# Ledger of designs, part 4: VH-VL binders against o74045

Target 1, 182 residues: o74045
Amino acid sequence: MLDPRTRPRVVNVVSTSDLVQRVSAKKMAAMPCCMYDEAVYGGRCGYIKTPGMQGRVTVFISGKMISVGARSVRASFGQLHEARLHLVRNGAAGDCKIRPVVRNIVATVDAGRNVPIDRISSRMPGAVYDPGSFPGMILKGLDSCSFLVFASGKMVIAGAKSPDELRRSSFDLLTRLNNAGA

## First folded at step 1 (VH-VL)

Design n8 (framework fv_nisevokitug)
Fold by ESMFold2-Fast, scan of step 1:
Structure n8 (fold): chain C 182 residues (1-182), chain A 120 residues (1-120), chain B 108 residues (1-108)
Amino acid sequence: as target 1 above (182 residues)
Amino acid sequence: QVQLVQSGAEVKKPGSSVKVSCKASGDTFSSYAISWVRQAPGQGLEWMGGIIPIFGTANYAQKFQGRVTITADESTSTAYMELSSLRSEDTAVYYCAREGSWYEDAFDIWGQGTLVTVSS
Amino acid sequence: SYELTQPPSVSVAPGQTARITCGANNIGSKSVHWYQQKAGQAPVLVVSYDSDRPSGIPERISGSNSGNTATLTISRVEAGDEADYYCQVWDSSSDHYVFGTGTKVTVL
């Protein structure tokens, strides 16, 4: 039987925030650790990656920001705060406060053993498994989450909107696999 | 295994500042966040703020904004909490704590605590 | 401000079950962590993420979280369980950690 309390390992967090002011494209183009190309998205955004960021922050000239590639919610929020400070220090934006919001968490779970997806997929409502097309079993959660389960016991959970939803969705996934005979 | 070792007890006068250190032993702390939590005698736990050392980015509880400064020195694996304009109400045990390895919102390792006494 | 309310004290006889509540609006949408603090010692994490138990923590300690109430349950209580207990959440909207008011568990 799989332990439904096995903790998922977060591999990517997408979070957003809004500076509530326009950002200077001209200043972004001149900033260190910033890539701005007027041909990309019609000149609507730049990308900031300072030393220490696990991922990067997309900054729109509207003032909206998207943090990607961080491996925890706190680190994703830290990237947004760092991007805000970097913009302010370089004169691309005026001093302001931000309120980061989690948009998507992607995590992996390792069962520590093989999972018989060939046997159990027919007993799981909503499961999609066609090994000729894709080697994993695809499942939908009750909320915004979706699941990929591989025969190796490795799993991916995507679409969680909070750490709480991720934990509950992981518990739900492992419980559903156990109920199907995993 | 990581341990957090804090500096020793301090006795301070009202109006002065105190700076408490927290050294990670057994590993560097560049890959995790450190928070500071205080506890007045006979009272509960109160979060003051925290830092992600690799970013140098600190955030503070509203109550302490403007009086507390949290910093980190990655080369010595040491975090610091400095509290200024001390009052008798700041008499407390001050803890540093590591935010967990899987998620960063549980405090899985705690320092031993530093008693700061503010009296005239 | 987001606030976690706990009963100030709980008294329980050895071998019985102690239940400590942590109340807040929609706390079931947050991950709740629980700490045990014995006199003169630093807090120790005893339950993480509503119901996970760190290595070395007895199986008789468990947690749950739903709606407006999270609960720490200590079954088959022993004298060594006498301590102060604190719940804690991270409030992402304010980027702040919040601790409960604390509960003193007395083993009679």
Scores: ipSAE 0.006, ipTM 0.528, lowest interface PAE 11.8, mean pLDDT 86

## First folded at step 4 (VH-VL)

Design g6 (framework fv_burosumab)
Fold by ESMFold2-Fast, scan of step 4:
Structure g6 (fold): chain C 182 residues (1-182), chain A 121 residues (1-121), chain B 106 residues (1-106)
Amino acid sequence: as target 1 above (182 residues)
Amino acid sequence: QVQLVQSGAEVKKPGASVKVSCKASGYTFTSYYMHWVRQAPGQGLEWMGIINPSGGSTSNAQKFQGRVTMTRDTSTSTVYMELSSLRSEDTAVYYCATELYYDSSGYFDYWGQGTMVTVSS
Amino acid sequence: AIQLTQSPSSLSASVGDRVTITCRASQGISSYLVWYQQKPGKAPKLLIYDASSLQSGVPSRFSGSGSGTDFTLTISSLQPEDFATYYCQQYNSYWTFGPGTKVDIK
C-alpha cells in the first residue's frame, strides 16, 4: 500500500494581489531589480526580482500583481509583499495594503516505488491512460486539482487553490490508488 | 487564536495503557494533520505518528507499531493517542502538534502544552 | 530512514556571543529542515523553516543556512532569554529530530 501521509513537495505557487491603484511604468523602468519592456504584454507590465526572491513578481500598470516561481505559499506571498514595498519605496506606487490570494499550487509526490498504472487505470473511473501519447495516467480530483501519475511512482498535483486543498487532494489521490490496487 | 489543550498528567503501572487527549480550537480541525511527539526526561524529541482528522487515517513510526493507536472525535475537535503495554522507558512528556502553515510542509507550527505520563510500579 | 546529528551536544556562551549549531543529515533533504527552540518545561517553538526562513515574531538575531546534508543555526548576539535546547528536524521523508544542542549562558 502507498502511504497516504506522504507529503507533496510544492514546486510552484502562483499568487495574485491588487494594489488597487495604477503603477507608474516610467518609475518601474528606472527601478533597480525591475525589468520593464514596452514590447512585453503591450507595455502593460514589469517584472520585479530581488536577490531574495525564489521567483519573480509581474506588476501590471493596472496595479495587479502575479507572484510565480516560489516553492511555498509563504514565499509566494512574501514576494508580493516585497514587490509592494519596493514599488512604494521607489515612488512607483502609493503606500497601500495588499490581500494576497493563492491561484494555483503545483506539487510533486513520490511514492518511493513503482505504481502499476497500466493495470489499475481500468479500475479508476475517469482515468485517462494512453501510453502512446503520454506516459502518465491523468486523473481529476473532486476539488479543483488534476493528477498525473507515472509508472515510476512520481506524481504531479496541479490546480490546488489552497495548501489545505493540496493536502486533502494528495491524501485522496493516494487513497484512490490504494483502493484500485496500487 | 489557535490552541491545542491536552489532558492532565497520568501515572500508570507497567503493562497498562494510557490515553492522552488533545483538543483543538481556532482553526478548521478536519483540514490539518495532527502529530504526536514524545520526550523522555532529559532526552530529545521523538516523532510517534500522524492522524488525518478528516478520515481518521493514521501512520505510526516503526518503533511504536502495534502499541500506538490514534483516533479523533470531530464533534469535539479532539485527537487521542493511546499507548499500550507501557514500559518504564515510556515515561515521557507527550505532545500533540499541528501543521497550519500555508505550505502544508510537515513542520509543527503549533504545539499542545504536553502531558506527563509516568510509568512506575 | 534519515538520521540527524547535531554538534555540539552542548555549549556555554556569554551574552553577546555569536553561537553556531550544526545539523547533518544522513542523506540529502534539500531545504526541508526546521529549527525549534525548547525552554525547560515548555513545548518547542518554531524558529526557522525551509532551512533559512525566519518564523514571524522570532528575533532577527536567529538565522539558518544550508542545503542538502549540512545546515547551521546561528544566533548573532546571544541574549539571556536564549538559554534553551535547539533541535533540528527534517520533513523530506517522514519526520525525524536531531538529538538537540543545549545552550547554557555563562
Scores: ipSAE 0.000, ipTM 0.486, lowest interface PAE 12.5, mean pLDDT 86

Design g8 (framework fv_burosumab)
Fold by ESMFold2-Fast, scan of step 4:
Structure g8 (fold): chain C 182 residues (1-182), chain A 119 residues (1-119), chain B 106 residues (1-106)
Amino acid sequence: as target 1 above (182 residues)
Amino acid sequence: QVQLVQSGAEVKKPGASVKVSCKASGYTFTSYYMHWVRQAPGQGLEWMGIINPSGGSTSNAQKFQGRVTMTRDTSTSTVYMELSSLRSEDTAVYYCATELYYDEGFDYWGQGTMVTVSS
Amino acid sequence: AIQLTQSPSSLSASVGDRVTITCRASQGISSYLVWYQQKPGKAPKLLIYDASSLQSGVPSRFSGSGSGTDFTLTISSLQPEDFATYYCQQYNSYWTFGPGTKVDIK
C-alpha cells in the first residue's frame, strides 16, 4: 500500500499580480536583470530575473505580472514583490502595492516503488492509459487537479490553486491508487 | 499574526500521564497539519507525531506507539498531546509546530512546555 | 525509517569565519530537507527549506545545498547572533531530525 502522506515536491508555482498601472517598455529595456525584446509578443512584455529568483517574472506593459519557476508559494509571491520593487526603483513603474494570487501549482510525488498502472488503470474511472502514445496513466482529480502516474512510481500533480488543494489532491491520488490495488 | 501558545510546565511521577495543549491563532486552524516535537535536556529534536485538525486523524512515530494520543478541539483551535506511562527519559521540552506552506518545513512553533518526570 | 547524521557534532569558530555543516540521509530523500537554528531556551527557527530555499527574513549569509543523500548548510561569514545549534530534518518519509551541530564561539 502506498503511503497517502507521501510528500509532493513542488516543482513550479505560477502566481499573478497586477500593478494597476502601465509599465514603461523603454525603461524595462534599459533595466539590469530585465530582458525585453520588442519583436517578442509584439513588445507586450519583458522578463525579470534577479540573482535571488528561482524562476522569473513576466511583466506586461499593461501592469500584469506572472511569476513562474518558483518551487513554493512563498518564493513565487516573493518573486512578484521583488519584480515590483525592481520596476519602481528603476522608474519603470510608480510606487504601488500588489496582491499576488496563486494560479497553478505543479508538484511531483515519488512512491519509491513501481506502480502497476497496467493492472489498475482498468479499475480507475476516467483513467486514460495508452502506452503506445504516452507511457503514463492520466487521471482527472477532484476540483482543478490532473495527474500523471508512471509505472516507475513517479507522479505529477498539476492544476492545484493553493497548497491546501495540492495537499488534498495528493492524498486523494494516493488513496485512489491504493483502492485500485496499487 | 500567527501564534501557537502552549500550556505551562508540568511535573509528573513515573507511570503518570501528561496532557499538553497548543492553542493556534492567526490562520485557518483546520487547513494545516500540526506536529509534536520533543527535546530532552541537552539532546536533539525528536519528532513525535502529526495530527490533521480537520478530521482528527493522526500518525505517530513508532517509538511512541501506544503511549501518545493526539486530539484537537476545533471550537478553541487547540491541539492536545497526551503521553502516558511516563518514564524519567520522557523529561523534555514538548513543542507543537505547524507548516502553513505545504513542504516548506515547520515555519511556526509554540514556545515549548517543560515536562519533568521525577520521583 | 530514514536516519540523518550531522557532522561535525560541534565546532568552535570566530566571527567572520565560513562555517559548513553536513547532513547525510540513510537513503535518498531528493530535496526534501529543512534546516533549523535553535538558540538555548528557544524554539527552533526555520532557515532553509527544500534543501536550498532561504526562508523569508533569514540573512543571505545562510545557504543550503545538496540533493539525494548529502546536504550542506553554509554560513559564509559567521556573526555573533549565529552561535546556536543547527538541525537538519527530512520530510520525504514522515519526519526525522538529525542529531544537531552545535556552533560555539572560540
Scores: ipSAE 0.000, ipTM 0.481, lowest interface PAE 15.3, mean pLDDT 87

Design k13 (framework fv_nisevokitug)
Fold by ESMFold2-Fast, scan of step 4:
Structure k13 (fold): chain C 182 residues (1-182), chain A 117 residues (1-117), chain B 108 residues (1-108)
Amino acid sequence: as target 1 above (182 residues)
Amino acid sequence: QVQLVQSGAEVKKPGSSVKVSCKASGGTFSDYAISWVRQAPGQGLEWMGGIIPIFGTANYAQKFQGRVTITADESTSTAYMELSSLRSEDTAVYYCARWEYGDFDYWGQGTLVTVSS
Amino acid sequence: SYELTQPPSVSVAPGQTARITCGANNIGSKYVHWYQQKAGQAPVLVVSDDSDRPSGIPERISGSNSGNTATLTISRVEAGDEADYYCQVWDSSSDYYVFGTGTKVTVL
């Protein structure tokens, strides 16, 4: 039996925010820790990665921002605040406040043993398992989450909007696998 | 680890529409843009358009504007490309590809769409 | 429209060096990306941003970009390098991702 209380490890948090103002692409191109690439989405965005960031922030000239690669909600929101401050300090944007929103949390769970997905996939309604296309079993959660389960016992949970949702979805996934005979 | 899996081959009549799906796995779907690139038999690669899923913003090549619609469903990690008013010249393998930093780093296996009367 | 011109084919013996050019006016001012496509398979990114190799790509593959010509260089060619190769840039005037005409590399 898998322990449904196994703690998921957050590997990526995507959050967004809006500066509610246009950002100067030319000034972004000249800023330290910032890359503006004319080839990136029609020249509409740049990337900011300061030494303190676990990941990076994509900044659109519209003022929209995406934080990726952080391993907690706090770190992801921190990246957006740091990007805002960096843009303001370098004159690429006017001073403003932002309201970060979590869009997606991705986490891994390791069962510590093999999971017989060949055997249990047929017993799980809605499971997609075609090893000729992809070696993992794909499942939908009740909330916004989706699950990938590998025969090795490694699992991916994507789509959570909060740490609490992630924990509930992880519990639900492991319980469903146990009920199917994992 | 990132993998894009596309729907199966289709045979369509001129004037009809086709909708191809691209399901992403192994990574976070909303972290990147998805583009569609086609390749006619024996020919080169041609970019059709792309979408940034979390913004719902799609961009299209001029040649396909008015005929192509690119959408994404973040809850299923699936991008779609619908091409309408099909012509024989639209016979091609259609690829979805993850766009990141101006390049296309992960590609789907391709979907053959044959348009014949 | 901005066009990337590649030679249709390049033939090379095992162990030798293959050079595939991608020509366009002032291409050196743009980032050039290179893709390898083997028969019946999807393209694979082999060089990004003129000269960066993605993880897992052999060090024998390298790129350069200056003036009107970008070049993909495959040193110590092996049979497994036989494929079609495409260069690619973004054209700001048309907001279009332009692919080259493609080069078939044949290992003799």
Scores: ipSAE 0.008, ipTM 0.476, lowest interface PAE 11.2, mean pLDDT 86

Design k15 (framework fv_nisevokitug)
Fold by ESMFold2-Fast, scan of step 4:
Structure k15 (fold): chain C 182 residues (1-182), chain A 118 residues (1-118), chain B 108 residues (1-108)
Amino acid sequence: as target 1 above (182 residues)
Amino acid sequence: QVQLVQSGAEVKKPGSSVKVSCKASGGTFSNYAISWVRQAPGQGLEWMGGIIPWFGTANYAQKFQGRVTITADESTSTAYMELSSLRSEDTAVYYCAREDSGYYFDYWGQGTLVTVSS
Amino acid sequence: SYELTQPPSVSVAPGQTARITCGANNIGSKSVHWYQQKAGQAPVLVVSDDSDRPSGIPERISGSNSGNTATLTISRVEAGDEADYYCQVWDSYSDHVVFGTGTKVTVL
């Protein structure tokens, strides 16, 4: 019934990159769109949020960066590149190329129709469904992914470490729902 | 060093589909986005969508959502753009272009002319 | 939807300066890239990240970007600069690549 090949839509990505050089804490403290407090985390990092960012980038003085709060892989990678350009333009880092890497993906899957979670939750080992506490059915996925399934057919996959893991977990979720009578 | 080579010109009938290929050589295929950009005769550049082969997930411009499918085969370093339900208005040169991580296109294919006529 | 507006044409004599504008709300917060397209050819990147010139692009070609307007400047124009020019941004909110409407530069 449900097409297990339905592609998940990425809604939040955590990605990282490395400038392979130290970043000037002094320059970060003086930069626009940058929050740096020497008393926070021992002065090891600052936060960059330019007007074009959906989320923000954490910049460590070691040169490592973490992008959070972007709604797609491209947006997450874009935030890292915007942070790199911002650091270079303000003299906090020397010119360099970066190679962004995905670390964590949160995605949604839309079944395109209602899913009878009231009926199928009892047929799915490990499923937690208590509508008095939370309207969705909670499932543990493969590779430490977790799933939320709503009666509307909307689903959330959290904890994926790669696109391949996301695809496998999505396929298995939809297959498990079909096997339980969805 | 990087080279993008596209498949040859196509003549298609209204209502059919066309699938254009773009083979990359000389660089890292999987980690760069490949975008498809079309240009109707005498008109401007129009972005259709793109794919990062490593992720396998394509992103499409709103105008083409539902009619365009962009895919990639990492084993052959080839990206594809398939456009369905062709109309005469789809007559255009279709380009593939490599998108640098800075979101600009540093290498372009030679273009593929697709003519849609009865 | 985010749109980049360019003048449709610019006419210049050899040796003059051509200025091609690319207008959009708060475009100065984005990185603007520029492409040159000669008749019958694929586009060629001439400016990346507002003002960076790729290897092989002459110093006569420069870019700037602030506020609501990005500008491509071609100084000491030569006949070989006759082409269509397009600005381009990546719009993070829509996750879409956006091209400008294009400007035809005619060298008289």
Scores: ipSAE 0.007, ipTM 0.476, lowest interface PAE 12.1, mean pLDDT 85

